# VHH binders against 8-oxo-dGDP phosphatase NUDT18 (nudt18), part 14

Target 1, 325 residues: 8-oxo-dGDP phosphatase NUDT18 (nudt18), of Danio rerio (Zebrafish) (Brachydanio rerio) (q568q0)
Amino acid sequence: MDSQSSILEENLEKILRGEGLEFDSVAEQVDPVTLRKNVCYIVGAVIFNSKEEVLMVQEAKRECYGRWYLPAGRMEECESILEALQREVREEAGIDCQPITLLLVQEQGPRWVRFIFLAEETGGSLKTTAEADDESLQAHWWDRKSPLPLRAHDILSLIDAGLKYRRNPWFPVTQPVDFPCHVVCQRLFLTFISSRADADDRLWLLMSNNNTSHHPRLPIVVSFRTYISKAVSKLIEDCMPSSYISVHIRGILGVQHNGRIPGKTDGICFNTLVLLENTEEGAEIGSPPSLETDCYRWQEVTNQGLKAKIIERIKDGSVLPFQSL
Below, E stands for the ipSAE of ESMFold2; O stands for the ipSAE of OpenDDE; V2 stands for 0.75 times the mean of E and O plus 0.25 times the DockQ between their complexes.

## First folded at step 5 (VHH)

Design p39 (from g02k with R27F S101T A114S; framework vhh_8k46_1)
Fold by ESMFold2-Fast, scan of step 5:
Structure p39 (fold): chain B 325 residues (1-325), chain A 128 residues (1-128)
Amino acid sequence: as target 1 above (325 residues)
Amino acid sequence: AVQLQASGGGFVQPGGSLRLSCAASGFTFSSYAMGWFRQAPGKEREFVSAISWSGGSTYYADSVKGRFTISRDNSKNTVYLQMNSLRAEDTATYYCAAGSTPDYLSEYWDELTSYDYWGQGTQVTVSS
């Protein structure tokens, strides 16, 4: 095995464990994103007590005054995603918390991302009406059955996702990791599985041919000013336009963010698991689609253990969910 | 092509009133939230008001609550901003914007990033 293969395999293992890699330089230089100017990140918390009652906060804002919602709010400059989560929960509910895992990443438009966490109470005191302020009027543990005037019903599916994960986790704990990034981008685990009746599955990854590095690199796609899902589809259309394939974003393997330096580290890198499937009925394909570019190449994953891990994550959907709104 | 045409600005004395209009074309107006933002010389663009796609929900910056009223006419593809009790600090270029942000994300309608399309603006000057 050559040194390049061993370096790649170690990097793939790190990503599968939810760990980060240093942000790779993009082939085309892109200006940094700036929080609240051209990108907006929202954090929200699903927190249960021992009775499986969910933490709710009563809105103080005029537009939704008196209605109830999950603790949630905008990330501010100079904070990490986890710091934003803990701050919002403390400000709105009076509770100290620790994240258990990301439950869901949602996007809307090219500039808006929401991170929903399952978290646990670690201290503090439930905010009372005597402590009402501009952040919230009070907090309450909701039994999910009693009538409660909600600001919006979108949170019901988020609460259900938290309960499902709490009872039977279907993907590994996935936490944001502290790595600086200046753009919104995706590092793609772009996979093709070749299945034949009498043989073990073969696995292929799309690799960058960028000559600026001496090590194999996964593709980096900048998502700023376009939907995350659209950026992936466009890359595939650009390199494989003649192929009868469909593209499926299976989910997120990891989230890298720092946020410490406004206008320099406000970016985020998603490690995104993508599956390409042949759209031809019943067709057996022994090789991945032909590329119409020299910018990328297919590389087979021949390490049996690593191959099995990646295929299992894909087939079981054992990946942090991602949704476009 | 998407177009947002703001109008109705002008000169007014403190305590006066103006009504701004924003005529929209090139998209399904009734499916978009509409917002008004303003920018004074030497300052960043700030949120003023927003209205949901149906007109059922309205949002205001604290500095304009009780003085400004946002409304829309989906049959005319137009959003309006009625400005009463104008103050010197209301002097700015006013911009209308269209965004696809759902109503349940209304707390984020004061974010510039929630808006996909922007008009060229109309100047409001509250004179001496």
Scores: ipSAE 0.013, ipTM 0.473, lowest interface PAE 7.1, mean pLDDT 85

Design p40 (from g02k with T58K S101T S106A A114V; framework vhh_8k46_1; at its last look DockQ between E and O 0.81; V2 from the best seeds 0.00; counts 0 for: pae E 5.6 > 2)
Fold by ESMFold2, look of step 6:
Structure p40 (fold): chain B 325 residues (1-325), chain A 128 residues (1-128)
Amino acid sequence: as target 1 above (325 residues)
Amino acid sequence: AVQLQASGGGFVQPGGSLRLSCAASGRTFSSYAMGWFRQAPGKEREFVSAISWSGGSKYYADSVKGRFTISRDNSKNTVYLQMNSLRAEDTATYYCAAGSTPDYLAEYWDELTVYDYWGQGTQVTVSS
């Protein structure tokens, strides 16, 4: 009985656990993205040894020759995000690694995305100056105290985030999952919390009224010609244009990518947690914003356990951070 | 909101020189990294050169290093590409582009995806 609600709740739990959902939503008017043609993906690694020293690579590129940075580089064709990470760390530092979790996802420009990982050493040996090549000159463990000429200081906050997570994780382990996607998009956990002084909070979730699916679905927003962070605002303008709403992207619940078929599976689906707040004076309290289209509907989350999990993620900020540069 | 107009193309003998200009109009030109790309018929658009917003850092594709020089004059909102020792393989339409990617990410300035604004291009033909 009520199998649609059970399926929805199961899918929401999968997304909250970072397991993702198959992405097979294709519109004939949406062109696939292609790596190195209209998207560029970067991986970077924060790796500590048993002494809490961080893995650093001495740059071989003329523009930053001899300066030090985290292992980082471009994803190549037919690679998963994790394969790109492991290849870059091996090529630049001589170290084998296994990812622990994503720490941060960054974007700049229309289709540039950088994935920063916390990872652990599993083998290999540090690249020496005798092994210098155009990938790097050498690699060292840095004690984070000694002076070291850095390529840039942006990595200091990344190293600190890695230390913080290793000592006291503040969001569940989040790793990319192996689901193909043809576009850069977000599947939205788009939430509204109605608060009343004399009652428990109510949680509302925006759902798609997609006629091509037999089950309720979370909205998907394609980031074709805009920052990933801005695509949510376009959805809000399309379906809630008369509402005065503050949009808060809390972070990422999961990352879906496959990369196996160039020009077909080069996309990424982010499962993104978003909170809406109604800040209009005199607005009706306790109801989600009015929808000015039949394409979407508000669904109350009545399962108490699921509601508590979602609200906790929102209020504690227990999500993978997302940053626009 | 930024418009770019490339000019200075033309016909030249192998070994000759040309100077391309890209004039920018609109908002704060000094806030953008500027790049030059080129495209020959039937080929993908490829990176040629880039310059930081301050002009302090300059980058070149391997195929043009030592022959091409990029510069900018922020008082005139213009970026230049001095092209020396031209070869037949330099024949292409040259496009200028502007993007806001920070200098510490300059290794990615050879990616088309980091440039938000594009000019119409100017033709360079190198023939005997």
Scores: ipSAE 0.120, ipTM 0.589, lowest interface PAE 5.6, mean pLDDT 85
Fold by ESMFold2-Fast, scan of step 5:
Structure p40 (fold): chain B 325 residues (1-325), chain A 128 residues (1-128)
Amino acid sequence: as target 1 above (325 residues)
Amino acid sequence: AVQLQASGGGFVQPGGSLRLSCAASGRTFSSYAMGWFRQAPGKEREFVSAISWSGGSKYYADSVKGRFTISRDNSKNTVYLQMNSLRAEDTATYYCAAGSTPDYLAEYWDELTVYDYWGQGTQVTVSS
């Protein structure tokens, strides 16, 4: 066993547990992102009481005045994603909350991201009409059956996802972790699986050859003026431009952000699980697609326990959902 | 891919009116929300107005409500901004933008980040 393989395995296990890794991507021509100028982050909360009623807030904004929605709002400078969530719920609904897990990450281009959480009530007092302000008019627990004029029906699927997770979790608890980043980027678990009737599944990961660090690196794609999903597709086009391939973003393994540190830390790094299927006719069964570049290489995962964990996450969809709008 | 060209700017006295136009080329724009933004020298770009793909929903910054009117003609691939009762503080370069953000997220149409395509701008100067 060489030290490089041991470091890689440790790093893969950390990401699978929802932990972060140092991100030191310095590109001379990549501009840092700034909240409210070239990126916008939204947080939203799905919170149930003991009766499985969901927390709703009545909108004070002119565009949706008097209509009901989940507690949600824009992230501000100098706060973490979790701090933004707790602040929005307190401001709009009057209650204190603790996040249980991320339920969904949504992207709308070019640099709009919404984080939906399942959270629980830990204190405070439900906001009443007497406390109406610019943040909200009031908050109520909704039974999901009584007529209620909603701002939009998109939240119905979010509420259902929260109920499903609360009853039967299908992916591990996934929380944002504090790691500063200057750009919106993805660290890719870009995977290829070979299955044979007479042998155990084999697994490969795409690895970067272009690292100045002393340890192996997963590919990092920077989404400068591009959608998160589009950045993955561009990497594939650059590495395998002549291949007949199907690319599936399975979901997010982790979210890294630390906006509390002053000085251009509004970026986010997503640890993204991607399944690559070679649809090329006549391709050798058991081999990943041929690369048309020296910048990357295929690395087989030979550690049996680690291989099994990654394949299971892929096959079961046991990963935080990601949606492009 | 969409290219946007803004026009109709110029010099006008306080209390005057101007109509800005934004023409889209290279792709049908009828599926996009359209926005107008403005930027004065030394200041950040700020939201002015937005209109849904159908024209059924319109949004305005508080500073321009009652004075500006946004409209669109999908048959001509053009969005318009009618500016009435112009003030010295309306002096800026005006930019049009196109974005694919759904109508149910229209509260975020005041964010620069939700727009995919931008025009080169047209200068409006309000001075005596």
Scores: ipSAE 0.436, ipTM 0.740, lowest interface PAE 3.0, mean pLDDT 86
Fold by OpenDDE, look of step 6:
Structure p40 (fold): chain B 325 residues (1-325), chain A 128 residues (1-128)
Amino acid sequence: as target 1 above (325 residues)
Amino acid sequence: AVQLQASGGGFVQPGGSLRLSCAASGRTFSSYAMGWFRQAPGKEREFVSAISWSGGSKYYADSVKGRFTISRDNSKNTVYLQMNSLRAEDTATYYCAAGSTPDYLAEYWDELTVYDYWGQGTQVTVSS
C-alpha cells in the first residue's frame, strides 16, 4: 500500500471518529479571526435531571426580563468551547455540568456560530433569586409542561433534540477537539457515490491537488463573507460548473478549536460531510462529475472497510446537525 | 446584496439633536434587522442601537439609552436613529448595518458579526 494511501485512510478514519487533523495552510492568505471583533461564538446547554426536567434560567436583561431560556452565552477569550459552556451554566444557573455531546451547530454567517450541547449536572446548586445578578435572576428545573414564559420558543426544538438523543443517539458523541485554527473554515469530506447495477458502489472523495504537497489533503474552504454552507456551494460551482450537481451538506463530523491565543487561534475548523449528487439526466452513473480545474481531484476509496463505513455514515445521517440560520 | 446609504450626520452643539437615516436598496429590507454602530477616532466600532425586522424589538447601548431612538419604515426601506441630548462623547462616524439574525437571538445584535451588510459612515460631530 502506497504510504500516501495509508496516511489518507488513517486521516479519514480520524475524521470519522470526530478527531482532529492539523490545520493545513489555507492557500488564501486570510487574516486570523478575533473573538468578539470579527467572530462571535455562543454556547448553550440542554441539561436534564433524573425526572427529565430541563434546566432553565430566568433572564435578567431588561429586554427579556423575567423570561426563561436555556443556559447560554458568549464565549470569552482564552477559553475552550467546553470551558465556555461550563462557565455559562455555572454563572447563569449555579450548576456544574459535564458536556456529553454537541447536539447542534448553528451559524449566522461565517462569523456567528452557536454551539448547543447536551450536558449533565455534576454538582452545584440552583441559582436563587437571592443570587440574582446581571447574568440571570434564577434557575429552575422545568418539567416542560407547566406554563413558563419563555424568551423564545426555539429552545423547544433543542430540548426535543436532547431528549431524542438521550433515548436514541443517532450520531457518535461529538466534542470539540483542541486543534488550533486561525480562521473559520470547513474541511470538506466531500463524497460522491457512483452506483453500478451489477457492482458495488464506488465511493469518491474530492481531494485538493496541491502540486506542492505530495500528500492528498481534504479541501479546506474559508467562509469569511458568506454562510458556511454557501462556501461549499461556491467551491462546487468553481470546480464543477455543471448546473446539474446537487450539494447535500449532511452535517458535521468534528469541530476543531483551540481559542487559547486571542486573535491567532480563535478560528474553528468544521469537518463537514458533504454528498454530491449528479442530477443530470443521462449522466454516467459510473464516474464522479468532471472537474474543470486542476486544483482538485477525485480519489476513489478502495479500502472496503473504510468505504462501507463512510457510505453507512452518509446513509444513516449519523452526523452532528448543522443549521444555517 | 443590500446596499446601505446613511445620511443625516453633521455638526451639532451639546444638547442638540440629529436624525440619521439609512436607506437600503433591494426588496428584502423587511427581512433584516437593522443596526447602528459608531466609531470614534482611535476607538473600536461600538454598538449603538438595533431594531428587529418588524420594528417590534429595539435595543440600545447603555450609553445612549434614553437619548437615542431607533425606528424603521419598511415601506421606505429606511431605518432611522433619532439622537437627542447629544454629548461630545457621541462624536463618531455612524454606520448602518443589516443582518438576518432571527429575533430570538436579538440579544446578540450588539455583535458586529451578526450583520452582513454595512453602509458608508456618516460623521456626527458634537462640539461647542
Scores: ipSAE 0.450, ipTM 0.741, lowest interface PAE 1.2, mean pLDDT 91
ESMFold2 (binder alone), look of step 6: mean pLDDT 79; pTM 0.808

Design q01 (from g02_5T18S with S106Y; framework vhh_7aqx_2)
Fold by ESMFold2-Fast, scan of step 5:
Structure q01 (fold): chain B 325 residues (1-325), chain A 128 residues (1-128)
Amino acid sequence: as target 1 above (325 residues)
Amino acid sequence: QVQLQESGGGLVQAGGSLRLSCTTSGRTFSSYAFSWFRQAPGEEREFVGAISWSGGSTDYADSVKGRFTISRDNAKNTFYLQMNSLKTEDTAVYYCAAGSTPDYLYEYWDELTSYDYWGQGTQVTVSS
């Protein structure tokens, strides 16, 4: 019916499948991020063998010498997120691996991000004490029950998430996709749901009111001097400051990164699913919050299949988890 | 809001010692990890050393291990860098920094991005 709505629906389907999209405008006044200077990315791996024992590495650094942790390390220049993962696992544990899915993205802002993967062993040989170096002393398979001096207990929840996903996945496989970006930013599925007894749910998305583009555009927020989660909250405060609303980051639908040109493509774009809920007592049915800006507009999702798919992802939490530390 | 102010910089002969201080004001001192970075003219800022919020964990750049010691005094909202056996290569502007990075991520304390707050810097010049 409407060509604009058809283009939007195609773009929404791409994002829901974990695919990337070009973004047509970036804040011209924000300096590009550069790995090792003003942004740091960490990769970590949860890998199980056929007995559901988890791969662990023994730390070589003086400050945690001899303690055990998951294979993890910093992303370097000129590599993708997946290349960094495979390199770290090889360097620390001696094995080759393939990622199954992202399990969790964590931020410690500003501009520190950790990507935790569920991965599988595809080759190599387990690092022994005879091969000890500055990367690690050795690797072994941990039964998760016997006493082992851990560097920290934060990994226990990561291991549990990996086991849960391995046995019964609750969100679709989510892998980084190759799209260059020079800033850390989020493309937002900023949603509002209206539910009524004996009626189908209605769904709205916040859309950018772009006078220079002929295609519909989801809002993009650039993280600068702030937590990634805080950038979303600030946009909401700017658009609807008088509304009684709560903001829920449900999770990440996709991760876009290239990394191959240092200082030019070290950025990341997260496709982020966000739910707004009215907190006003006795006023939680009907329309989305009024906007106090002409920069954005509410767009109802009227395609029944697409609407149902998005609402299901929101209600079931069927989306890659995201945490602020 | 956290504000950091360095002091104790100056001119010293090679082989000498200096103690740098960083005094913090604003929100709770005890919940932050602290670090020192340095920058020589025309060079990038490089990591020197860090101390955890508890004071139980420290990390140092290889170039300063055994010569520099970082410490903190929570009662005074101050942390220190004791610099011994100074070399001409230690000449730089020294910056203090504060961040809320957890102790179990100490290996990332040498990343600039681990710190939210920075001082203005203090000059250390080592002559010989």
Scores: ipSAE 0.273, ipTM 0.642, lowest interface PAE 4.5, mean pLDDT 85

Design q04 (from g02 with A114L; framework vhh_7aqx_2; at its last look DockQ between E and O 0.53; V2 from the best seeds 0.00; counts 0 for: pae E 9.5 > 2, unsure alone 64.8 < 65)
Fold by ESMFold2-Fast, scan of step 5:
Structure q04 (fold): chain B 325 residues (1-325), chain A 128 residues (1-128)
Amino acid sequence: as target 1 above (325 residues)
Amino acid sequence: QVQLQESGGGLVQAGGSLRLSCTTSGRTFSSYAFSWFRQAPGEEREFVGAISWSGGSTDYADSVKGRFTISRDNAKNTFYLQMNSLKTEDTAVYYCAAGSSPDYLSEYWDELTLYDYWGQGTQVTVSS
């Protein structure tokens, strides 16, 4: 019991620090996803110079020839997410970069996931028209005000997010960590908070009743075709179908990936922070919703420091944004 | 739920033309992209071309640019692949596909992963 609680608390702290869990796994009951066959991952970079001009690349492809966009491209086999980012920036803009943080994860299910990074220039030379190739015609530092023919306007909000973070970070640095996963899944910090005017907030986490593990585990939900966010709603519908509740996906605490074994470890695990609120009129404040399953249980977080950290992340929105398109 | 049905396949001589049709049934939205893929004997399925729900955005594989044109008829819930200057290398089973993808992601429409709905395929044979 005590050892189980200690292991859980250590695991929660690791995830909150942006570290992965090496002993976390998804059951091998489903076939591994394969990059470019049933999953596609895109990386993009928001990079500013000292004048807050943003790095742009001019498209070489016939369909968007001469139009400008952020350095971005598809992940290849045997690359980490960070390796893909550095390769795309080098190929398209000629510069070397290092990531500062993830800014945003966008999704349309496992079929298309885009990782947008805030990154900084560390070397190389800005690509000129004399160096034009199939990857890009040139790179330029854009003042964000002068007319520039864009390939698409979706990047304007990405640039704004990068600028906002650069000036006043609102969530901790969040970087992908190297932990293998064979499917696209979420490890859920599915939380319920009870508040009373005269007492400290109480916090519960939904826990898996998996008898095959030696320690308590957070729920894992797998996405196959639908939006990654939809898997959270399905779990809630399956275990709390009669509850009057609102579900708030606050964001991502961490991203785990290790694509070094193509077709076997092309999956991703998102550590997802979710707030569940009971909307039942006249409901007694103090208890999480009743579960209609033996697969899960509510676990109160009694460690004061850990409880405070989790509640702060929830109330402040201090988590990496996650957007379904 | 979306269903797709191809028609127009057949045998044609090199240098000839053929038009494939794909009729869509069920609800589609402005975020949908429609595409043609083909699979030659012993080869992987490859991208041919795609068109937005509105018809305002198109994308083509390099091997077919200038020879093939994709179009949409909104009144008939049908999209087409007009194939001109056909080569023996164009011999394949042609599949139509549909999936949700906004126009600003059109550069990724060659990804097989984007398409949730597929037709049964129609054989195109180009003889010399």
Scores: ipSAE 0.507, ipTM 0.779, lowest interface PAE 2.1, mean pLDDT 86
Fold by ESMFold2, look of step 6:
Structure q04 (fold): chain B 325 residues (1-325), chain A 128 residues (1-128)
Amino acid sequence: as target 1 above (325 residues)
Amino acid sequence: QVQLQESGGGLVQAGGSLRLSCTTSGRTFSSYAFSWFRQAPGEEREFVGAISWSGGSTDYADSVKGRFTISRDNAKNTFYLQMNSLKTEDTAVYYCAAGSSPDYLSEYWDELTLYDYWGQGTQVTVSS
């Protein structure tokens, strides 16, 4: 299986680097999602100047009129996630920007997903009150200390994450990759580690059986709308229902999206790192959980370099964070 | 699980008024937003307006601002859409909806994906 093993290992390396893989099939027929009909994506930006002041916009909406927030807004038809970010920052703050990295992916159940970016100013000029419109009243650099009436305090941890990343990046630069997708789904790096004091760790990946003759591949699970964490939990319930399993979504290795054709490419594939831990009392530590279906199998990662990379990402948490709100 | 029932639809002459009611049953949370949407034949479902669980925040589509008012009576588990100065363009099936949305995310209250619970709809017909 040298040819199949080489292909799998190359694909795993691409996913670990955030490069993604072409999205060309799902195991079950599912209708494409459509932006603004059954999915909603939000982008937001953390941008600092040379004094480490953060870009803030003053809200024009009646409900939060005059309060301050990060530049943020909904993704529109026919644009990529990065294009949405750049458009929102320009519209609300008057600033041109270039993304540096995603900082956080957030879900609100099946309702929406929000992408928070660290980005840098590349041009433009702060919006003044003379330029106030429906998008915003003005924009300022905030020293993060002076009193400022915020729309909400959820952004404070996002700003802190941006400062932390600038000073000491803890995961590789991760940006959305231009691959079309018709559904919201997760390609699962679903792992189990057997750890023993007297031996090296053994690493197991869950693999899909539905394409074994073509080449081994990671499982793909389709979300109901944007509900990432529920889709992961459903897979575990379906294939390991008798096992006592702790499921740990460690984070996002990559984000794949294109957005070019409304109703056809409005989906997103998340390459998601998941760790399973067996919580059963007296469970055998050297083996992964029993699978109660033929749809999947456990594959040991025997390439020592690849194994070390994956285990380090899991144990250090060196991955784009994911939060379920 | 939340159940929603609309009532109060019917036929009304242009320039007239109508009040819709939506009764809720089941457990609701303080972070819920409650909204009205409408759908004309052959058209997509569109936002009309929304109100916070407490009744302290409201939002309206531009097409109905100044004519429609949303209110809530938590003691009766009911929220209302008062429609004044009705136009033939207001003819539609009106749906009430509920979903979780903290007040600081009120800018997204017009998103269909926000709402997990929907009523069956009530017909409003405005004759010229």
Scores: ipSAE 0.011, ipTM 0.424, lowest interface PAE 9.5, mean pLDDT 85
Fold by OpenDDE, look of step 6:
Structure q04 (fold): chain B 325 residues (1-325), chain A 128 residues (1-128)
Amino acid sequence: as target 1 above (325 residues)
Amino acid sequence: QVQLQESGGGLVQAGGSLRLSCTTSGRTFSSYAFSWFRQAPGEEREFVGAISWSGGSTDYADSVKGRFTISRDNAKNTFYLQMNSLKTEDTAVYYCAAGSSPDYLSEYWDELTLYDYWGQGTQVTVSS
């Protein structure tokens, strides 16, 4: 195995483990995003106690005064995603928590992202009405049965996801990793599976073909004023315009974020698992779709162990869910 | 795809009133929120107010609360910003915006990044 292949395999393994890769450069000169100016990040927590009650906070904001929601809020400058979560839970509920895993990533608008966590209580005390402030009025453990005026009902699915995960984790623990990124982007783990008669499936990865880099790299797509999910579609349209391709975003393998330098490292890199399917009638099943650009190339994964791992992740859907709102 | 077009801007004296309109065209969704933003010269674009698709929920910036009112006419595919008791500091380019916003996102209506569609803006000038 040439040194290049080994490096690629190692990097793929890291990504599959939810680890990060250094963000080298995006091909395009893209301005950095700035928190609270042109990007917004929200954190939310699903926290259960020993009785499977869920931590709820009563809203102090005028628009939803007195209604109940999960602890959630905006990230602030110079904090990590995890720090933001802990801060918000403390501020709104009086509870200290430890994040267990991301449960869901949601996007809305061009650069609005919400991170929902499963977390556990580690200390603190429930915020009381005597401690009411602009953040919240009070906090309670909700038995999920008693009537409670909810701010919105979307929390029910989030709570269910938390319960489901606790009972049967269907993807590996996924936490943001500290890697600086200056833009909101996706590192695409873009896969194609070709079936062969009487043979094992072949697995292909789309790779960036940068003339300047001696090492094969996964494609990175930047989201400017579009949904993160649409960036993948655009890439496919550009690379394979003549092909009938169905794009399946399976989910997120990892989240990279630093956030320590305002306006410089406020970006996020999502390592995203994507499966492409050729929907053309009569299409050759043995090869990935033809590329109409030299910017990318298909790389077959020949390492049997790695291939098996990737295919398993695809089939099982054992990835962090990503949702466009 | 939603297209937005502002109208109704102009010159008005302090203490006066002005009504801005934002006409929407294209596909609209029931979960959309419609917002007004404004940007003064040399300043950042700031949230003015928002209204839910149903018209049942509104939110306003503190600086305009009690003076400005947002309404919607679904039959005309238009939402409005009624501006009363105008001040010189209200001078700005006013933009309308639209984005998918379920009820649980109302808390974040003031976030620019929540909105997918923007108008071109209309100039409002309040003279002393």
Scores: ipSAE 0.637, ipTM 0.822, lowest interface PAE 1.0, mean pLDDT 91
ESMFold2 (binder alone), look of step 6: mean pLDDT 79; pTM 0.821

